# Designs tried in a protein design chat: VH-VL binders against Cytochrome c oxidase assembly factor 8 (COA8). Part 61

Target 1, 167 residues: Cytochrome c oxidase assembly factor 8 (COA8), of Homo sapiens (Human) (q96il0)
Amino acid sequence: APERGAERRDTAPSGVSRFCPPRKSCHDWIGPPDKYSNLRPVHFYIPENESPLEQKLRKLRQETQEWNQQFWANQNLTFSKEKEEFIHSRLKTKGLGLRTESGQKATLNAEEMADFYKEFLSKNFQKHMYYNRDWYKRNFAITFFMGKVALERIWNKLKQKQKKRSN
Key: E = the ipSAE of ESMFold2; O = the ipSAE of OpenDDE; V2 = 0.75 times the mean of E and O plus 0.25 times the DockQ between their complexes.

## First folded at step 3 (VH-VL)

Design f123 (framework fv_ebronucimab; at its last look DockQ between E and O 0.01; V2 from the best seeds 0.00; counts 0 for: pae E 24.1 > 2, placed apart)
Fold by OpenDDE, second read of step 6:
Structure f123 (fold): chain C 167 residues (1-167), chain A 122 residues (1-122), chain B 111 residues (1-111)
Amino acid sequence: as target 1 above (167 residues)
Amino acid sequence: EVQLVESGGGLVQPGRSLRLSCAASGFTFDDYAMNWVRQAPGKGLEWVSGISWNSGSISYADSVQGRFTISRDNGKNSLYLQMNSLRAEDTALYFCAKDRYFLSGTWAFDIWGQGTMVTVSS
Amino acid sequence: QSELTQPRSVSGSPGQSVTISCTGSSSNIGAGYDVHWYQQHPGKAPKLLISGNSNRPSGVPDRFSGSKSGNTASLTISGLQAEDEADYYCQSYDSSLSGYVFGTGTDVTVL
């Protein structure tokens, strides 16, 4: 008996379990992959005595994360929509229905799909180049601020040691 | 400052055409889908049309399908709505609205313009 | 149905809680699409209040909360204030229309 391949009904993912880190967490939490971006979100820890520099770093990381999530969510959605449209249009041109005689979703062959991918990549090449550039810029800035925060922490530790020796 | 500014509204006769524009500033325009939403005087909000960041995906409300054309120029940070065969029922304040993705898989309109009024009357 | 159904008006006294319902169908809210809420003061553009059930943009008070059950979403305004007097709209996506859909709108009055 041929195992009826369970058509994974792309059930609209129900209740996205909002990953809420424990309130008493003292570290960054990484959530599950986002539904659309497929990126794992990070919930950034906020120290009780957060310095202005640490705050700036945290904000920059948050902004970069939001930017990245936005970009990939849009890209993936656009890709999915255009892919579907391409398939439908091609099937229509061939005089084929959206479903096979067996009731399965009609699909295109690998060669036809390769054309779609090539066209999609070509069309969006410039955008991806800009994304990569901006991604590097943002990460460079984050790394720079991470270095500053590290230096600040070292300096603060040294000051505390000096005060303890003077008392 | 993030801002959307609509223009091109006015008084037109039925059957005529009008082109609306929306100028975007303060954000990377080509990272976001854009929408037109309208509000008839004293009525609720009605989604009119949406366009993806690369214009690869376009959608229309049934009420405007075949008559309106949404387009964008990312180089000019501008969104457009070409309205043809205008009807009295198209009389509304037309808003451009920016799409935003929120974590947990939601899209909403986070930035709105002040709107441009379109009046279709004989 | 091209619109989500909302009550025409809701009223409450200052400090009270009011709830606005937004009822859809199996092609929108019932299909699992998220519901967003907007506030609109007279002569102003709509403002996003809630994205989905819990995403509040910066500057939106925590007294605004959203929920969803079955084909119905709800906006709750706790601790009603005078400045909350406005029109409120729910919004979702409808698969049958291949587009966004708004609610009929609710006029909230503070007594």
Scores: ipSAE 0.563, ipTM 0.830, lowest interface PAE 0.7, mean pLDDT 90
Fold by ESMFold2, look of step 7:
Structure f123 (fold): chain C 167 residues (1-167), chain A 122 residues (1-122), chain B 111 residues (1-111)
Amino acid sequence: as target 1 above (167 residues)
Amino acid sequence: EVQLVESGGGLVQPGRSLRLSCAASGFTFDDYAMNWVRQAPGKGLEWVSGISWNSGSISYADSVQGRFTISRDNGKNSLYLQMNSLRAEDTALYFCAKDRYFLSGTWAFDIWGQGTMVTVSS
Amino acid sequence: QSELTQPRSVSGSPGQSVTISCTGSSSNIGAGYDVHWYQQHPGKAPKLLISGNSNRPSGVPDRFSGSKSGNTASLTISGLQAEDEADYYCQSYDSSLSGYVFGTGTDVTVL
């Protein structure tokens, strides 16, 4: 049976995460979404007898998670900044104030915002192409190392079977 | 040039010990499992022992269990077979063989050495 | 015995096709384990010829082909050449022995 006293806590999506893996956990844990990237981090388990190949796989997964979180956090910040700049520029061109008569921020209708989305995608096309290339490279490498780890474990299982048969 | 070179064979009396070595070059040795396969004079092939890339899994044929010990040194690209309590039935040409990688869907031996002869005779 | 059964010898003239059978049991080939083939010339180490029942490694001529059905695997040499004169071994895994098993070997003679 699993040990009693392992605690797992989910926090509400906010700027504060209170998720902590149990001290005696033998498995990876998936945390709540990160505020900036909106990705769920993996909290990796490190066994005492981790093989060098398993270590390479874990490090690659950790590095890929960090890379992915940084990319999307940066994209979310850039999107927000450029969206506000576009809205302000278009309101100024139309001779309108930045606030309505009620004091709320003025905004653009959906047709006007479509111009922003098209411009944003166009400006960032090459950056997303490089991201997609690197994403495929990283996921191919992870898949390759997962296969190597599976092979290592099958060999270990065959040894255990050989130890238990008398031929 | 991918190469496996066995050494350490010879003529020994029953009950004695012998240590075989296999030096690997031309490939990343610690990516692959390694095996010993033997062939008695005029006979077929017999698998003797295998060891995973990190020595985490080791297996032996029943005929050698408890007498032979396989090991590897990835820093020296070398595979070893310590053969204790040798018997006449152990007389054979001993080959060092490299496994193919799991992704090919096979555990076949794709690179072999030329073998080192072990003769056990009183 | 749990060894894989092969004919002791087969022969053919240059240009003929020859087929070598490899028959196992429910604990090896019949359990679905792959069959591999090796070629061994006199005084030489074995060379992997076919892996995974039918896969030819690079450098192996396309006149060598393999197949498996039920408890039996086959190696076919189409267009037999003088250099094909050698011993041929099949190999599989055997769960009852918890280890690898080789076939009895087949001596191929080119007439």
Scores: ipSAE 0.000, ipTM 0.429, lowest interface PAE 24.1, mean pLDDT 78
Fold by ESMFold2-Fast, scan of step 3:
Structure f123 (fold): chain C 167 residues (1-167), chain A 122 residues (1-122), chain B 111 residues (1-111)
Amino acid sequence: as target 1 above (167 residues)
Amino acid sequence: EVQLVESGGGLVQPGRSLRLSCAASGFTFDDYAMNWVRQAPGKGLEWVSGISWNSGSISYADSVQGRFTISRDNGKNSLYLQMNSLRAEDTALYFCAKDRYFLSGTWAFDIWGQGTMVTVSS
Amino acid sequence: QSELTQPRSVSGSPGQSVTISCTGSSSNIGAGYDVHWYQQHPGKAPKLLISGNSNRPSGVPDRFSGSKSGNTASLTISGLQAEDEADYYCQSYDSSLSGYVFGTGTDVTVL
């Protein structure tokens, strides 16, 4: 259960580690790499007169970024954990301890680690295939909605020109 | 309000066919993958079939492969399940469910209908 | 065949914590696919409770938490309340089936 101090920090608008875009930015801003995903987050500019279609595009881009960060954070953590488990399992099978006589963490050579990499890639082949498939679908959708937004903006400009000419 | 409403369930004899429908409202239907999930009386959830936003990707549970056909009509905001060669073990409440993330086929189902009951009995 | 394994039932008193396990195989949870959790009250449709192993949808209280390690995912309900009495299902994707799999389901009883 969270303590009173932790609850106060959680309710604060921003923490000391919170990534924030520069004040008064009129464009998207790119931040530092996330600790777990190693991806740079993009903070999207929200115009005051955002249309429903523009909002949909922005939310789609934000959702895609969150999905992408979640995938890579999970993948990196899973890789690290399974790698350590594999090393420990192989050392146990050899009758070796987790530490060398010098107190260093025991490691496997590149040839032995090749078995782990092959197994990990094979095991995660479908997951990476579906990730790539969904990544392309999301980028197609973003491009499609960017086109819709562009057409909306062109139509609005044409309407505004007609209004000016009518005056 | 985001809503899914199933219909088309009923009592049907073994070997016959039934067509289920799911009407979507409150969200842009053609942006999301859709799924059918069933639950036999007193039993757990079983995924039946899924279809991508553009019908370009379709998948089925082994138990229904070759007998059921999932389809969608984005112009009508509707999802369908054509059920052929029905068996007693197909008796279940059938839910339609929406993928949480746009275009994702591997993520959670965030919106569910109330279900339509299909009873296969002589 | 490839259902995810959950305990049939867990029970606790109001204010206590309970944990529900969800064990898969190398083709689903062990392959790195995310685990999602659903709450189902009797006669109602399932409700998404946890997505992507540990993310709470808007409106889900902090007392519900999820985690995943290896082939096993867990849902923890802290500060049990009467309204938590329901069936809970985990879900993941299975590469060998090219489709989704649900857990066997766990009935949570609040004494």
Scores: ipSAE 0.000, ipTM 0.481, lowest interface PAE 16.1, mean pLDDT 80
ESMFold2 (binder alone), look of step 7: mean pLDDT 91; pTM 0.939
OpenDDE, look of step 7: ipSAE 0.024; ipTM 0.602

Design f124 (framework fv_ebronucimab)
Fold by ESMFold2-Fast, scan of step 3:
Structure f124 (fold): chain C 167 residues (1-167), chain A 122 residues (1-122), chain B 111 residues (1-111)
Amino acid sequence: as target 1 above (167 residues)
Amino acid sequence: EVQLVESGGGLVQPGRSLRLSCAASGFTFDDYAMNWVRQAPGKGLEWVSGISWNSGSISYADSVQGRFTISRDNGKNSLYLQMNSLRAEDTALYFCAKSHIFGWPYDAFDIWGQGTMVTVSS
Amino acid sequence: QSELTQPRSVSGSPGQSVTISCTGSSSNIGAGYDVHWYQQHPGKAPKLLISGNSNRPSGVPDRFSGSKSGNTASLTISGLQAEDEADYYCQSYDSSLSGYVFGTGTDVTVL
């Protein structure tokens, strides 16, 4: 019998790998997974001559990371809380105790838990849809600013080349 | 049941300091970003400052940057705004507001307090 | 200007529809950030009316609807009622300010 709860955690935001900047391109540091969100935080390096445009890009990336961590920490907490409440309610309805004779927390079989998972998924469809939409909006904004930064850097290189030629 | 209650407002002289508090109840305070929003008499809403659930991210409106400090105490379910170097244009009703589903920096504010009035006058 | 632009006032008779526009720029609404709407009755705190461009929180009547296109969001109130007489504010995020922006506010009068 498959474990339905473990399988449902595999839905990561679509296209994450295509939107994130390369990990070593800006001397960023990657930390261990957060206890609650299970996401790895990135510590952003601040260059000495950071342009206002580069600062906006970095800040947007930092804000997106914090938003993403908050969302998943809250989602995981909500899932755990509602799962416990569902199990408690169903056991109470059956006239069963919250603990087994072995002292472990009482749980429901896979068939009964399927009802909770279906309800949780249905109830959270809208929230997950809005999360994915916002995730795409944030990554489109990051991509836009990355493009602007790239154009700025290309323009600066062209200016430097022209100045060297004139000398 | 679910509510935010602001306190600490009052009449204060220009250049002085004032500290606002916001007490949260009926929801898990630690899960949400919190914000301060102000409204001058007869004027519109102006976002002042925001703080993430763990105080890891803090931001301010340009008008208050360097003068105001937002903080939170999750153990007391409380949000604070330390206001220094107060100016006449800081006169406003100050609301405490909770971020909704996705938190700071662009989430809606689903729960609001009734506000506490700050009057900066000589 | 850091504020989103709304008309100062709109008016209608009971049963009619009114629409409030909220115009931003390329750094906020035009950048794809969501627009949220608040209703504020005199002497009261704002109430979240629409979140994420078009989503109604529990308890908000379906005669309130939101939409967004380009740099502009709109709030439509159909079947206008006396209790809808209030101030309405839009809100979004501005990437150039790294913070939230509110609209200038619109006073709705029910004639």
Scores: ipSAE 0.000, ipTM 0.473, lowest interface PAE 14.2, mean pLDDT 79

Design f126 (framework fv_cixutumumab)
Fold by ESMFold2-Fast, scan of step 3:
Structure f126 (fold): chain C 167 residues (1-167), chain A 122 residues (1-122), chain B 108 residues (1-108)
Amino acid sequence: as target 1 above (167 residues)
Amino acid sequence: EVQLVQSGAEVKKPGSSVKVSCKASGGTFSSYAISWVRQAPGQGLEWMGGIIPIFGTANYAQKFQGRVTITADKSTSTAYMELSSLRSEDTAVYYCATEPDYWSGDHYMDVWGKGTTVTVSS
Amino acid sequence: SSELTQDPAVSVALGQTVRITCQGDSLRSYYATWYQQKPGQAPILVIYGKNNRPSGIPDRFSGSSSGNTASLTITGAQAEDEADYYCNSRDSSGDHLVFGGGTKLTVL
């Protein structure tokens, strides 16, 4: 028999996690969080008789998820890279090594790290504003198409009632 | 409508590497996954691997693990398949193909490139 | 598990029905996809999922699956249907795609 709850994970050398839900699932599936974006992806069920409008809504939701995943994966990678560069730069300026005698990473105090966070947020302010604008636009479009799909389903039910009465 | 244009035929020496390109036009490049499939003369289709451009994650058939590298460049909407340590048995037509519904776990390939012939000979 | 298995050749008379089969343990969990390939050409998708046809594929092509077996049926075979047919699905782990060995269909 097909397994319902089987998880298939792809452990890539890059560290990006991937999962493959069972193909024969009859409902949407929520996966484990992506290593880079920290977001849980949704895998959408495709009905056998999906209408063109339902397909458009599903693809819009999938594309929005892809966009969101990529934005946060890139943001998190950039943050980690720049944080490490900042720490190394400040330690070098102080004449300190990058690691202690025990092999642990040498760290900066909270006040020095606050400087980094302030610079990072300021530098990425415009990027975050553009993200929010696009996020709202995408969610507005999704809500609009959800409304259209709902209306289509109501119309289809009315047509079914007419057919059953004529038969 | 998505169209795939592959790079031209290649003739390579044993031990060299080949990098085949697959340029997509139409549609949103990140909305589909891309698979690479080869076919040796008179033989069947063989899946080599695929990539999901949005994640940058590639997976490879066991037979090609360690020799094949599949990458994607979102800025040019181009996928690449590089095969190293070429042997005469790597002589084949190499196809790229799009997977439009990979988000649902369906990996069917709806649009195929015309194929790139790679000949490995001395 | 086992790879996908297809008979290497099958024949059908013009206008008759032919069934091409694909067997593998992974077909218990995943649907087969079917591709048609003519000499010198790239493969063409003919059936995906259990029984979905892309735009442009004639309605004489249909798919079915039961247990570890998937089938491609051509009802009223035409001369242009002469081609190699490949099934494709995921392996038992779900991590890789695998092709069947292909079936050469001859229309007599």
Scores: ipSAE 0.000, ipTM 0.485, lowest interface PAE 17.8, mean pLDDT 79

Design f128 (framework fv_cixutumumab)
Fold by ESMFold2-Fast, scan of step 3:
Structure f128 (fold): chain C 167 residues (1-167), chain A 122 residues (1-122), chain B 108 residues (1-108)
Amino acid sequence: as target 1 above (167 residues)
Amino acid sequence: EVQLVQSGAEVKKPGSSVKVSCKASGGTFSSYAISWVRQAPGQGLEWMGGIIPIFGTANYAQKFQGRVTITADKSTSTAYMELSSLRSEDTAVYYCAKDEGLYWSTDYFDVWGKGTTVTVSS
Amino acid sequence: SSELTQDPAVSVALGQTVRITCQGDSLRSYYATWYQQKPGQAPILVIYGKNNRPSGIPDRFSGSSSGNTASLTITGAQAEDEADYYCNSRDSSGDHLVFGGGTKLTVL
């Protein structure tokens, strides 16, 4: 069974973890698509001497990824469940079985499915609007902290250069 | 580590206003948000609002909109919460809290002030 | 608007496992954060982001989430765990934070 939770083990080139890079690297890497969200997760590299600001940026990016994964996994599961319930309900109303005479999964025509899609979109419109708003807010914050980290790295290099010159 | 130090207890008359301060020390003040949470005697926690000092953006709970003002002074690393038109039911302990989640779905308060008791009485 | 619902009280025998539950529609989109509060003290953070523990919080505390429900589990409850526990999350709009009503844990 895949191991969870150990930060050093997750970063180290160990075992069969899908979030483990081929070797211990100094770069982020992209995993396979999640079964439910269909989004590729990014595994973030954690440097030995990560600053508090760098840690905050990394955690913000990780939290944004988890939020995005959870939102789309939940949406896809809800969509699939409601779609199947709609199809089965409509087939039952028409007095049809769940399978055709040829044994294929019974389905509805495009016109009938269009009604479901319209209703699903309308029902979830407000949720999708809030998702878009949060997405913009998160991207703004990430961009801002990326700028702060860049300035910190420049400052640290200047401080290190001055220390070497003074010694 | 970040510490939050709040101003002292206040006794106010109905209809007046109160302004509570929260001074932060340690860390970078502009790198996190500050939220205000109150608790009436024997009651639960109630979020009032928060501010992201780096953006100057404040956000308020619906119940307190029009009565609460949250501000921050980056030069003194101090956040303020002013509540106007005080009523007896505003008697509570008022906490400031460091919001490490920066106004997103994973908001969490990892450091809390000790609380400021505000008593509203005639 | 969305509300987070907690049972007002729960008890557990010393050394046993207890689960404190929080329910609300916004939990389908946002993780719950958990706070412990003892009499006369400010709350302290015990779980955030589904199941992350801050430094200093014992590993007997864990979080879980499924659908509209979030849970705080204390495995092997200790006397010092007796406290009020609050869940916290965003409302359905994502703009405001809301607290559950709190659960008073008594360790027998």
Scores: ipSAE 0.006, ipTM 0.574, lowest interface PAE 10.2, mean pLDDT 81
Fold by OpenDDE, second read of step 6:
Structure f128 (fold): chain C 167 residues (1-167), chain A 122 residues (1-122), chain B 108 residues (1-108)
Amino acid sequence: as target 1 above (167 residues)
Amino acid sequence: EVQLVQSGAEVKKPGSSVKVSCKASGGTFSSYAISWVRQAPGQGLEWMGGIIPIFGTANYAQKFQGRVTITADKSTSTAYMELSSLRSEDTAVYYCAKDEGLYWSTDYFDVWGKGTTVTVSS
Amino acid sequence: SSELTQDPAVSVALGQTVRITCQGDSLRSYYATWYQQKPGQAPILVIYGKNNRPSGIPDRFSGSSSGNTASLTITGAQAEDEADYYCNSRDSSGDHLVFGGGTKLTVL
């Protein structure tokens, strides 16, 4: 049985965002687009008196962001690779060189590329469906915790007002 | 402008291995392929293989398949070529060279390293 | 593996035109790239694609192709053009790169 060479899953490098917000930042910062995912990372502010509920919300947002970064980084790399392989294969089949007369990388016409896009979308349809489902789940959870945090903040403000009236 | 800085000269014994480094500066390391080309004294250029750092995919010339390993570290913008089971015939200058592109479609090398001399002697 | 073949040496008189040829089956499908190499130096790209010159390469250098052959032409050879010239291309599979054996150009 020929040993199926382990397809080294080209794991997209976890793009450590090189973006460092200022040390004295009191708000969330948005970094430049990541080179792999093309998503702008958010650096979340950590309050000195962060409640356990606020911390949970922040962690959930951070985890969801990381999940999105990894998904799109991997998807973009896969797309780029498969696109290039498709182009090379088609050019080879046509007996064409890989470079144009101007020295640019040879490309296929829009009709030929339409076949690639159809195939790619078909191949990745299930992956996108799972992504969308998980995206909705995560955002629902985030929204739910945002509501809880809002209620907690209101309650804390009311308690502080009562204590000031009693003194 | 992209520059390629290679590691220094190496003297090795037969049967040992050598690892040569090629550090890229002045550009986006993930946007081009790195190839390794060697030249024995008084001989022609010989392509050994190459890597696309962004994908981590390497391709090798058939002659060196099984003896050469090409890797890339994106964090340091450095490509590596390791040649094992060294022979006297492996005495050569080893060059790294770059071609622009996101996929293995190298048709020309516009930037070269200065070369690394590897001497294999008993 | 589709090999590229070059003449080992050619000579040209100063100010004359010389053509260096490269032959191989892969050249029917792929363009040749040409490199100049002087003693003790790394190769320098001189021609790529159909007839493209990088910045800094003189206009006297030109490239052409016909069938399974590619040619580098130097029109009005100068003393500084004395060097080894290598053609390069993809092999017939398109998956690997191959160099010609090189041509030593002497300017007389």
Scores: ipSAE 0.000, ipTM 0.558, lowest interface PAE 11.6, mean pLDDT 85

Design f129 (framework fv_cixutumumab)
Fold by ESMFold2-Fast, scan of step 3:
Structure f129 (fold): chain C 167 residues (1-167), chain A 124 residues (1-124), chain B 108 residues (1-108)
Amino acid sequence: as target 1 above (167 residues)
Amino acid sequence: EVQLVQSGAEVKKPGSSVKVSCKASGGTFSSYAISWVRQAPGQGLEWMGGIIPIFGTANYAQKFQGRVTITADKSTSTAYMELSSLRSEDTAVYYCATDYSPEFGYTDYYMDVWGKGTTVTVSS
Amino acid sequence: SSELTQDPAVSVALGQTVRITCQGDSLRSYYATWYQQKPGQAPILVIYGKNNRPSGIPDRFSGSSSGNTASLTITGAQAEDEADYYCNSRDSSGDHLVFGGGTKLTVL
């Protein structure tokens, strides 16, 4: 069977974007960015002869992707909510409306927004520290299992050295 | 050229364990797959298992799974085969064997170089 | 034997051709290797990878395979070829090695 990673760079000629993987896809498929996390999800190909070790790696990668998506979706929603609340509060204090004449949301100048960003980062410092710790742990585990899968595939190729060419 | 030197003959009681060593010289130890093959008196060859030191994993014949352990110590260029729960039927000559990498490129359990064998006798 | 089957004995006249066979379903997928063993000695590899000879093995030794059968052919047998011959291959899973029961060759 072909290597999974190499095939996902293959692009089919088409004038229209696809929302689903091609029928009988032989590789992982990358989707559009999630609305909230702004991260592109990977839809993993499950080969017919997936080994238990390959399954463990795939499930670890899927679980890590879900954890990462959830973290950033929640973080971005919290950021957006608190940003809007901050802007609304400051605009009300100035006696200004929430929208411009063009119908777009009114904004504060860069100096005023700098205070919000400093407060948000300070408030979320420990949360980001725990995220980075867990991110490193997850990536270490994924790298470890990728190594095990690579050794398994090399072993299988060595077995193929004795295999007869098809009759 | 690569040479394999095996440990000396052993006499063991039923139910005990035996550990046979196989020391490689004259080549890069990690480049060679090492197999263990036994032969009971007047009988044929029987593959017990093997190890590829570069992978760090051993493979065992189904008949010996749970009773045999094959290991390798890269620092001493020595492979080991330990067989537990010995029975009289385990009386045999035990061989280690390895590939010769200049001929094959990669190891794949072609047994080109053989040790002289270690006689293990299981008796009371 | 259960996985790879060899006839227990075969004879050949000096200078004649003999064919030693090994049969098993795994041979449809994997090549056989052949080993020669003389009394009181460790085995010697004589054929690997279908029909390759290691350095030092005479050209009278050749290998072939078809379907579930592998063969070792000695063209112009010599007295020193008298020995036991074992085929070896991977089992049906491809994970383990298995030997045939061995064939004793007598050169008359």
Scores: ipSAE 0.000, ipTM 0.445, lowest interface PAE 21.0, mean pLDDT 77

